VH-VL binders against Prefoldin subunit 4 (PFD4). Designs and how they scored, part 2

Target 1, 129 residues: Prefoldin subunit 4 (PFD4), of Arabidopsis thaliana (Mouse-ear cress) (q9m4b5)
Amino acid sequence: MQQQGSKSGSEMEVTWEDQQNINIFSRLNNRVHDLDDDIKSAKEKCENLEDAGNELILADEEMVRFQIGEVFAHVPRDDVETKIEEMKEATCKSLEKLEQEKESIVTQMAALKKVLYAKFKDSINLEED

## First folded at step 7 (VH-VL)

Design e2 (from n6 with heavy chain F55W L103S)
Fold by ESMFold2, look of step 7:
Order: sequence, then C-alpha cells, then structure tokens
Structure e2 (fold): chain C 129 residues (1-129), chain A 120 residues (1-120), chain B 106 residues (1-106)
Amino acid sequence: as target 1 above (129 residues)
Amino acid sequence: QVQLVQSGAEVKKPGSSVKVSCKASGGTFSRYTMHWVRQAPGQGLEWMGYIIPIWGKAKYNEKFKGRVTITADESTSTAYMELSSLRSEDTAVYYCARDSGYSYGSFDYWGQGTLVTVSS
Amino acid sequence: EIVLTQSPATLSLSPGERATLSCRASSSVNYMHWYQQKPGQAPRPLIYDASNRATGIPARFSGSGSGTDFTLTISSLEPEDFAVYYCQQHSYFPPTFGQGTKVEIK
C-alpha cells in the first residue's frame, strides 16, 4: 500500500468508499505481515521439536535430560517422546490455523486490488516490493 | 538457597490415607522434578514416585499398586503425596527430594521428613 | 529394575582411617549418586554423576567407577563422617537405592 495523494484525472477523486477500501487493504496487509512472522515462528518450533524427537531416537539411555527453562528434568524417554509429539501436534494445529487465516486475507486483498486498480490504475500501488 | 519444608508427623489407622505436603522456597518450583522417598524405621531408602509440576506429569513405583498419588500446586510451590489403604508396614519417614536439574537423576535438596505412624 | 548392592554392610573404622565403600549394580548404569545420612536427619547429597562432589562436600570424599562397580572413598575419616551411606541410580526407571553401608567407630 502506497498513498501519496497523486491523481491523474477526475475519476481519480477519492470517495469515502475508496478511502475505506484503501484503509481495509492496508490493515489486511499489516495482518499478513504479522501472520508471516507467526507462521515462521511456528514452523521453526515444529522443526525444533522434530529435531528433538530424532535426537531422542539416537539416545541409548532409558532416562534422558529434557530442558525446562534453565534446568533439566531427568525423565523416562517414553514420556519425553509423548510430550514432544503432543507439542508438535499442538504447534502444527496452530500453524494450520494461521495459514488458513492468511489464505482468507490474501483472497480478500486480491478482491480489493481488483476494485482499486479498476478505478485508480497507476495512481496507486498496492503491490509489495 | 533452596528449602523444602514438609508437613508435620501423623498417626493413622490401618485402611485410612495420609497426605503429606512439601513446600519449596528459594527456587523455581515448577521446573524441577519432585521425588518422594520413604524410610521405614531402621531401614533403607525406598523411592515412591515423582512429579514434574510444569508438565503435570507423575510417575510411580509399581510396588505400591496405585496407592500413591502425587500432585503439585504451582501457585503455592507445594507438592503432595497421598498414600491410601495404609498398612502397618507403611510406618515410615516420608521425604520429598528435588531433582537437581544439573545431574543425571541425583536429589540435591531434601525435606526434613514426615513421620507417618500406622497403628490400630 | 536395577538392584544396587552395597558392601560392606558395616564398616568399623577409627578416625583418620581410609574408608572404601562399594556399590554394585545388577546391570550397567551410566551414573551413580551417593548420600550421607546421620540418625534423625534427611539424607545429605555427597557425590553426583559418579565423581562430582555436591556443594559444600569436603575433598576427603571422592567417588569413582563406571558400569556396574562404583566406589565412595573417604580418604581420612573425621568424627562427623560416621554415618550411613547410600548409593542411588536413575539411569533407568525406576530410581533405586542401595541398602546402605554403615560407617561406625571401632
């Protein structure tokens, strides 16, 4: 979203409806950026949990150390495996919800682009660079 | 300076239950595994179970056949051990002991012990 | 379940003597821990992970061993060292303790 106040003709006059559409697009675009950050964090967490699970498979010991904050808990391997899988399932579910919200918002933005570009053409820039 | 303070001595009848508390201070309670260990008069140490408070996960010594329940209350930094269907052979001093978090399963702090006497 | 067998059951020695306490596991364990207990008191941590002294434990206490055989050594007994000593493992669930070695004045 770029809004420099430039115009190219009389049909380029910004109405209240046009201003609302521009504001909505800007809000949605900001939300997509927030979602991208959250999606990145969720993907990193899911990858870290998978790596932790793989390290557990390679361990020989029945009891393992599992970090909780600044300390380690010494617990059975099976319990850590279960805990890691539970955390991975929760993270993947959260990630799926975030991706679905992003898809919905991108669809709304695409529809809004059609309306705004049809009226303002090159006088407005709604594309990311 | 971590300190574990246990509830006072109890005298119980056979068939009843007892619930011993262990209040932690001077450290982060929820991140440390808390163990329960008992010692019958003149005998050695016997592990009963543990809880990981932040996980809400407890594990038990199978020889107690489900008579032991270990819980934790993070808001009061207190762990509890309840032993049901008491028998005379359950007469013992019951200790809480904290997993060190820097070793592979050592207990770095112990409560003062709670004597539970089971007598008719 | 890992059975820990301590020997001797009783060790009668004089102050200044060297005490050697053994703990044998029924199968190999990665780490062994040691505690001291005096009458009417809770166990006191001595050695963790086979050879590391717990906080405040004097240098006369040392631990060694691996696999199935572990040793606690008190190089020169002090009067306050006469107590019962327990070994403990949690390399395998459930945690288990040895039956104890009583170190007493001869």
Scores: ipSAE 0.169, ipTM 0.688, lowest interface PAE 5.1, mean pLDDT 87
Fold by OpenDDE, look of step 8:
Structure e2 (fold): chain C 129 residues (1-129), chain A 120 residues (1-120), chain B 106 residues (1-106)
Amino acid sequence: as target 1 above (129 residues)
Amino acid sequence: QVQLVQSGAEVKKPGSSVKVSCKASGGTFSRYTMHWVRQAPGQGLEWMGYIIPIWGKAKYNEKFKGRVTITADESTSTAYMELSSLRSEDTAVYYCARDSGYSYGSFDYWGQGTLVTVSS
Amino acid sequence: EIVLTQSPATLSLSPGERATLSCRASSSVNYMHWYQQKPGQAPRPLIYDASNRATGIPARFSGSGSGTDFTLTISSLEPEDFAVYYCQQHSYFPPTFGQGTKVEIK
């Protein structure tokens, strides 16, 4: 007599708190996606600035032609170097902040996942495909 | 076509200041370095300074010993050159000239010039 | 600063004649530009980077040179070519101009 374990589908009552946690998770998840895009963009900018700096090092002229963004200019090499460094610093700092925010959010998401999976188990999927 | 239109002629007394404007049209103002060049009557051309509008950064000819201030207003696509402590020797036609952005250090477009006369 | 010396100061020629203008730099420069200025007008670009004609400049204008010595040549002078010509460098800060060569009608 195989006791068909009555999967008492205990309809786990979704509490208001549960719903809030799910909503928060969703918002955080969306934010992570936004941050990923921003981080990617910032990294690219940082790399471009680094490349520009490297190219400048190879320049023999005292006055250098450079294009950063939409700007076309002939500027003393030293001034360009300074500007590139300033831009790089600013970009890198921004990048760091973005990464920190992402880390914080990911941590929060992990905590929420723990809570939600503990309650809902396989009835909820919080994983991105 | 890119055009640079400068403000009108000025007559100033020694010790006073003059501010000349240069309005750009037909192109992207913020993209290009704007230079100022002056020419005394019957004389050659003398570079005064430049501004990178998008950065708000200016560089000056040291010969003017800090008497020159170059600014830019991106919203109006206008560059300004202010010369203080005017002397008779500052009597000249003042030109704004755009860096070509292509050829190394060339000026592709020029304003029509602004005559500044300094007289007692 | 780089000093640009143009010669001759004045060149008196007739229409149809060849004009040769010299610009000598106190030090080697990578790029030299030429401008034409007519009386009462702003300078206009003529030659970029020693040898490249600016937009709209007739083929009779040509530039050559490198290092410290540069030349502007007008193969056959037209009446509208009588003007002052300036060389200019921006390889070194600050940018500087030659004193100009006046091409006048003989």
Scores: ipSAE 0.159, ipTM 0.721, lowest interface PAE 2.4, mean pLDDT 91

Design e3 (from n6 with heavy chain I54F L103S)
Fold by ESMFold2, look of step 8:
Structure e3 (fold): chain C 129 residues (1-129), chain A 120 residues (1-120), chain B 106 residues (1-106)
Amino acid sequence: as target 1 above (129 residues)
Amino acid sequence: QVQLVQSGAEVKKPGSSVKVSCKASGGTFSRYTMHWVRQAPGQGLEWMGYIIPFFGKAKYNEKFKGRVTITADESTSTAYMELSSLRSEDTAVYYCARDSGYSYGSFDYWGQGTLVTVSS
Amino acid sequence: EIVLTQSPATLSLSPGERATLSCRASSSVNYMHWYQQKPGQAPRPLIYDASNRATGIPARFSGSGSGTDFTLTISSLEPEDFAVYYCQQHSYFPPTFGQGTKVEIK
C-alpha cells in the first residue's frame, strides 16, 4: 500500500496521529479478510451438519456407522442425533460471534475512512490497500 | 503398533470400589471406541460398557448401570472403568478392548486383563 | 438384546480334523465376529464381519453365514488351536457374546 498525503496548506499535512489511523485501518482491513474466510467456513460447516441431520432423520437404522477422521465408530442413532445437534449449536454460536465481530470492525473502518478521506481527499487510497 | 496396557491386579473388600485403567498407544485415542468386558473364573465374556472419547459419552450394560462408570482422559490416552459396591460375584478379569474402527463392531486390540478379586 | 447361542459346548477332535463351530442369533444380525481365547490370555480376534480374517490369522480359519446362522470352520486342526471360541455381535446395541465353544484336541 502506497500513501500520498500532502497538499498545500496546513490541513493537508500528515500528522503522526493520521499515520496511526492509517495503520489501524490497514490492520482492521486484514482482519476483515480473515473473518470473511472464517465465516465462509462456518457457514459451510453448518450446512453440512444440517444435511447430515436430515439424512439421519430419513434413515431407519438403529446403529449408525459414524466417521471420525479416518476411523468409523458404531454408534446408536440417538447418540449421533444428539452429537450433530450439539455441533450445529456450537457452529451457529461461533458464526454469530464472527459476524458480530465483522460488523463492529466494518463500522470502525467506515468511521476511519470518513475522517481520512475528508482530510486527504484523493491524496490517499484506502480502497485497494 | 497399537497397545493397550492395563493397571495391575487388585484385591478388594465387599462394598468397596475399584478403578481399572487402560492406557492406549500407537493410535489416535479420541477417535476409537473403548469397550470394557469382564470374565468371571471359568465363565464367558460379559460386555460392561463403552466410551467414545470424541463423543464424551459412555454407554452401559443395564446389569451394571447403577454401579459402573466409564471415563476417558484424552491428555493421557487412558480409559477408566470404575465398579462400585463390589460383591464376591464381581471377582473377574476385566479387559479393555478397542473397536477396530474399520469393521462393523469387532474388537481388534485387547488389554492384557486386570484381575480383581473381591474377598468375602 | 440379541442372544447368541453357540454349539456344540465342547468339541473333541484330533489334530488334522475339520472343526465346525456354530453361532445362532436370536434375531437376524448383519455382522458376526469370532475370537479365540487360550487359558490365561485375552481373547484374540479371528474373524470380523462374518468372513474376513483378522490380521495374522492363518488361512485354515474361515467364517461364513448370515442372518441368524453363522459358522466358524478350522479346516485342519493344529495343536495350537486348542482354545475356547466366542462369537460376538454389535449390529444392535448392546454388544453381546455367545457362551463359547471349547475345542479340545485329543
Scores: ipSAE 0.384, ipTM 0.757, lowest interface PAE 2.5, mean pLDDT 88
Fold by OpenDDE, look of step 8:
Structure e3 (fold): chain C 129 residues (1-129), chain A 120 residues (1-120), chain B 106 residues (1-106)
Amino acid sequence: as target 1 above (129 residues)
Amino acid sequence: QVQLVQSGAEVKKPGSSVKVSCKASGGTFSRYTMHWVRQAPGQGLEWMGYIIPFFGKAKYNEKFKGRVTITADESTSTAYMELSSLRSEDTAVYYCARDSGYSYGSFDYWGQGTLVTVSS
Amino acid sequence: EIVLTQSPATLSLSPGERATLSCRASSSVNYMHWYQQKPGQAPRPLIYDASNRATGIPARFSGSGSGTDFTLTISSLEPEDFAVYYCQQHSYFPPTFGQGTKVEIK
């Protein structure tokens, strides 16, 4: 029994508030996408730094070749280790902040979805394909 | 082209301090190790220390027993070498030299040198 | 520290002659560099890693060697080649220089 949802022709009047909620949702959704990219990038950086650290641990040399951009430097192992740790810490902290922001936004979006779906039901689609 | 321009000649009294600057242009200052090398009159070259601006760390020749301080200002692309407790034996031309990054510990660009004369 | 001993201290030659400069390290080093210094000027890079000419260095300059023994050769001296030459290592901390070889005109 396909419940033909009675399109009760009641022209649901979209209020200004409704429009605002939709706009906010859209903005938040876009921000989430941006955050996803940023989070991915940060994770990759963190992983790379971890790998670099691990590689350094395996190095027996007191002096190691370290790449700074396109330049190689001969640097004491301990200095490189310290720098990697600092970079890792900074990157991880940044990542945490990004994830927290995302979580907050997702929560807000969920609330908006609830409100919008309650009013518009199947007439609105807030799901990403 | 990379250029290293050092500060002018200095005349100092024993016990005082001198600070020599080395301004880099034409390259990425933060990525290259900057060394300081001195040369007493008629003598050879002596390595004093280096700084890696990117790391913000310096390393020194122990022969100077902590009298040398090397710093870098990335915003101005300038390296500094300060030598304290000056002695007559510190009379020399002081050079900044950039690590080439191509070979381990090779210096590709040099400053013009700064003569520091320590006299009573 | 690694001690670099250059020989001879002074090399007196005429233009067109071959110059052979030696640098001996107190221990085996992986990287040896050569610099040229003219009076009143800063040193300039000549040879990297024992055998690689720096940018702008004429082909008459060549380097060779490994371990503890390194050689700088000038195949045919030009008037502008009369200078002091230094070898330098940074395989071990601290980096050190040889005492220099003065190539002077005979």
Scores: ipSAE 0.028, ipTM 0.680, lowest interface PAE 3.1, mean pLDDT 90

## First folded at step 8 (VH-VL)

Design f3 (from e2 with light chain Y31S H90Y F93W)
Fold by ESMFold2, look of step 9:
Structure f3 (fold): chain C 129 residues (1-129), chain A 120 residues (1-120), chain B 106 residues (1-106)
Amino acid sequence: as target 1 above (129 residues)
Amino acid sequence: QVQLVQSGAEVKKPGSSVKVSCKASGGTFSRYTMHWVRQAPGQGLEWMGYIIPIWGKAKYNEKFKGRVTITADESTSTAYMELSSLRSEDTAVYYCARDSGYSYGSFDYWGQGTLVTVSS
Amino acid sequence: EIVLTQSPATLSLSPGERATLSCRASSSVNSMHWYQQKPGQAPRPLIYDASNRATGIPARFSGSGSGTDFTLTISSLEPEDFAVYYCQQYSYWPPTFGQGTKVEIK
């Protein structure tokens, strides 16, 4: 994050280590925003696959045409159900990994906040608007 | 243009296995379902199973389930059919045939056929 | 499984005559496909989805029908049309073929 309030109330000197910690915090914050976008996309994909699976369960046809790019595969409904479940499981696994990475980064940011606020107090703002 | 070229004729002993290849050229391989159909001498056509190469998913006619394995190699655009525990009744010409991908399950391209003869 | 019964088994005709081939399904199907096969060759697609000619198939070939009864018609036989003809469905799993109708020279 950017430093706000230069040396208000004190004559603090920003060291190389302090600048590295601020830079790390800023990079982690940007990564969290990227992760939030990726998590949103993965959640949308998971919801769309769930909806497709639910519509397939409600359908009565034995054979379905499942689109693969510009080509239709003409296959039994049960095989499409299995494929949709595989895709849902893969998407949920990917989402779990993204959420775990976000949790780790938020933990690192919290640790950095403690260090930087302990030294700079009111002369810095690390909170999101 | 799309062309399916199969491996050559084979003579096999009862109890052995045969693996027939089908190489696709001139078009997309991975998205089209590949079927296998056989024809005993003087007889009609009998569907054996299919594979969807990009899914890696094969499905078989229940008559042949347990003896037939259908696989695909996307990197070489080649499908394979392996028939195990061969019997004299398995003597036939084996065809690969591509699902058209736009009709209600017609086959638009066929390989030239592979004669498999099972005899002692 | 859907059984396709073709009739007649053999149709003996002369060039220039009209050939009418029948395919009956054991249950109603959404579509029917037709193939021509000559000795030593793979089947050749003729008609897909009951009435659509495959690429390169001459206009003398036509298909019709729905439900359980389907027909392939060759309006005026040419020498190259003497062959075996198969119907095929995939409205239901598994795909099945009729037993064939041989169109031969009288």
Scores: ipSAE 0.448, ipTM 0.782, lowest interface PAE 1.9, mean pLDDT 89
Fold by OpenDDE, look of step 9:
Structure f3 (fold): chain C 129 residues (1-129), chain A 120 residues (1-120), chain B 106 residues (1-106)
Amino acid sequence: as target 1 above (129 residues)
Amino acid sequence: QVQLVQSGAEVKKPGSSVKVSCKASGGTFSRYTMHWVRQAPGQGLEWMGYIIPIWGKAKYNEKFKGRVTITADESTSTAYMELSSLRSEDTAVYYCARDSGYSYGSFDYWGQGTLVTVSS
Amino acid sequence: EIVLTQSPATLSLSPGERATLSCRASSSVNSMHWYQQKPGQAPRPLIYDASNRATGIPARFSGSGSGTDFTLTISSLEPEDFAVYYCQQYSYWPPTFGQGTKVEIK
């Protein structure tokens, strides 16, 4: 009498809570992608402003012609330097906030991953290619 | 083509204030610095100040000792020049002029001018 | 402040004659601009950066100079050229104009 061990494949029941966690993870993941783009843009802007500042330092002219974005102006060098510094500070602060948000989200995602992988194991893939 | 249209002539009493407008059309108002230049009757040109609209910052000729205020409204593409504590010697034609953005501080477009007469 | 001195104050000439206008700066400047103003009108740009004609300006107008000495030349005066001419600098704060040269008909 071969006891056919009924492998009761315990179909892991997806609970409402599980679905919510998956949905939250997906939303957070999308936000991280958006933040990555924003962070990249902010870094580029910061770099451009730094370069502009360096060019001004090398300039020997009292009055300078500058183009920042769509703005054309002829103004005293010191005024431009001040403006660039202000812009740089604002951009850097914005960048810091974006990075902090990303870090927070990544931390939340890690916690969700632990919970979801603990339950679903190899039945779920939360890793980005 | 870029056009600068100024407000009409003003007659003011000494001690009062005048505000002149300059509306820009046919271009991008926020991209260029707007200057104000005045000319007394039979006299030369005198630079008064400028505004960088997108930055909202103005700078002035110190000769006016804080009597001049230049502002800009980007939504209407209009620059303003206000002169306070008017004197008889402030009688002049006032011009707005756009910085060309190309030739080291040249003015490529001018308003038609606004005559301000200060008389008792 | 950079002082721009124009000479002569008045230039009386006939149509067809050559006009030479001078603008001298109190210190060396990087560029000089010229404007024409007719009676009852706003100034209009004539020459940028010492030698570049503004858009629509006839070839009879030319500019030259560097440092402190700049010249506007009209090779052959036309009737519409009788006006006041101003030089202007923006190399140093604040921007300044010359006192103007009046070109009048003889």
Scores: ipSAE 0.375, ipTM 0.772, lowest interface PAE 1.4, mean pLDDT 92

Design f5 (from e3 with heavy chain T33V D99E, light chain Y31S)
Fold by OpenDDE, look of step 9:
Structure f5 (fold): chain C 129 residues (1-129), chain A 120 residues (1-120), chain B 106 residues (1-106)
Amino acid sequence: as target 1 above (129 residues)
Amino acid sequence: QVQLVQSGAEVKKPGSSVKVSCKASGGTFSRYVMHWVRQAPGQGLEWMGYIIPFFGKAKYNEKFKGRVTITADESTSTAYMELSSLRSEDTAVYYCARESGYSYGSFDYWGQGTLVTVSS
Amino acid sequence: EIVLTQSPATLSLSPGERATLSCRASSSVNSMHWYQQKPGQAPRPLIYDASNRATGIPARFSGSGSGTDFTLTISSLEPEDFAVYYCQQHSYFPPTFGQGTKVEIK
């Protein structure tokens, strides 16, 4: 009588809490991707404004042709300089906020990873390729 | 086609204020600099100031010593010019004029003008 | 500010004649614009950037010049050309106008 040891593979029961944590992680992960795109765009804008400012500093003209969308305005250099500085400040502040949000989310994700990996071990993969 | 339509003629007493409006149609109001130019009877053209709606800032001819205020409402595509402490010498036709987006500081469209008469 | 001086103050000519109007700037400017104004009307753009005709302006109108000296020419005056003409600069702040040249019928 060979006692077939029924290896009752303890099917790890996914609790409601577990499912919620997985869902939260997924949402946060998606938000990080969105933030990455926004941060990239904001950085590019900041760089462009910096370049524009530098170009303006090198210009020795009292009146400057400033592009507003598809239209050019002929305006005093000082006005353009002021506007560029204001835009830079606003963009940099926005960028800082985005980076802070990302950092916060990443921290939350790390905490969730610890909890989920502790329970599910190799049965769950939360790493991005 | 772009059109600038100004408010009607005004008769004012010395010391009072007048506010003239200029509504733009047929274009993107926020992307163009709007100027104000006046012309006294039988005289030439005198630049008063401009506003850059995109910047939300205005500049003025120093001759008016702070009596002029130029504003813009982007939601209605309307520019305003207010002149305070009116004098008889302020009697003139006042024009709004849009600065060209192509040339170096030319005015490509003009309002029909608003006559402001200052009399005791 | 840049002072624009137009000459002559008044030009009396007959239809069919050539009109030459001068605008001199107190300092060198990068561009000059011209406007036509008829009695009771707003100024109308005529020439921009010294030599370019505005939309709808007949070929008999031409502009030339650079630096401090600019010229508006009407090759053959038509009856509707009798008006006041203004030059204008915005190369330097503030923008300024000439005092105007009146072209009147002789």
Scores: ipSAE 0.036, ipTM 0.687, lowest interface PAE 3.1, mean pLDDT 90
Fold by ESMFold2, look of step 8:
Structure f5 (fold): chain C 129 residues (1-129), chain A 120 residues (1-120), chain B 106 residues (1-106)
Amino acid sequence: as target 1 above (129 residues)
Amino acid sequence: QVQLVQSGAEVKKPGSSVKVSCKASGGTFSRYVMHWVRQAPGQGLEWMGYIIPFFGKAKYNEKFKGRVTITADESTSTAYMELSSLRSEDTAVYYCARESGYSYGSFDYWGQGTLVTVSS
Amino acid sequence: EIVLTQSPATLSLSPGERATLSCRASSSVNSMHWYQQKPGQAPRPLIYDASNRATGIPARFSGSGSGTDFTLTISSLEPEDFAVYYCQQHSYFPPTFGQGTKVEIK
């Protein structure tokens, strides 16, 4: 009773642990791509809010038209400045968390690469183009 | 189709408080400035304060010296105005009014008004 | 705070006549708004941004002016036009109203 398995170069069998590591790597890689998109969006929003705040410092009027979606509201300039700083702080704080998560995931992926390449050598490709 | 519907008339004793509600429909509640305006019998319009639910912040007419509290509940699209330490001169019709999102500060929709009578 | 002064306090006219209502601001404002109010009713939006008619307002109502001097004109009074008219600004905080002009039947 002889069973024929898939070839894996120098490593002949893929264990449950090996399959879990490969699956984890794949999920982490997908998460990094999602994080890159989220980080780009958060950076742009934080910079746009900074620019808006700086533009308000130069304004002469005490009342400004502030756009909320499709609606313009007449709001005291000081209240808009306060709101913009509040939104900027929240967005940039969220950006820091996203960057920290990405750093952690990249570290985990590097560790998994070492384990998987050590076992499977060049029969697996874990490099991102 | 924008509508502002206010709570019913109230009769109050001096020194008590009143809380008037204003439920908005047919628009995005959180984006619009909601004003409160009152009118004593035979008198003109007096601005009391406003709230912008998006900002979570209210501003008040200083004449009332902290007697007015304006709040909003986004989940029910309802604004509230509470006037405390009521006096006979607070007898008035109280209106909510939505600030236009396209003009330079006009009030484009008004509630039907809530008569508050303060009887000594 | 911007004080709005309306004149005249009362305007006694007959149907078919032209009504001219004045609103003067204590300092220059970017815009002026007008409301019509009948007894027992909420104010009705009439003119916004000095010269634009609110939705459903007939063409006999027109507004003009800039800076500190604003005018509401009713070209030919109809019976339903006898009411109190208020001007309002929110170019500066706080929003303020004029004291009203009553247009009444002569």
Scores: ipSAE 0.255, ipTM 0.698, lowest interface PAE 4.0, mean pLDDT 88

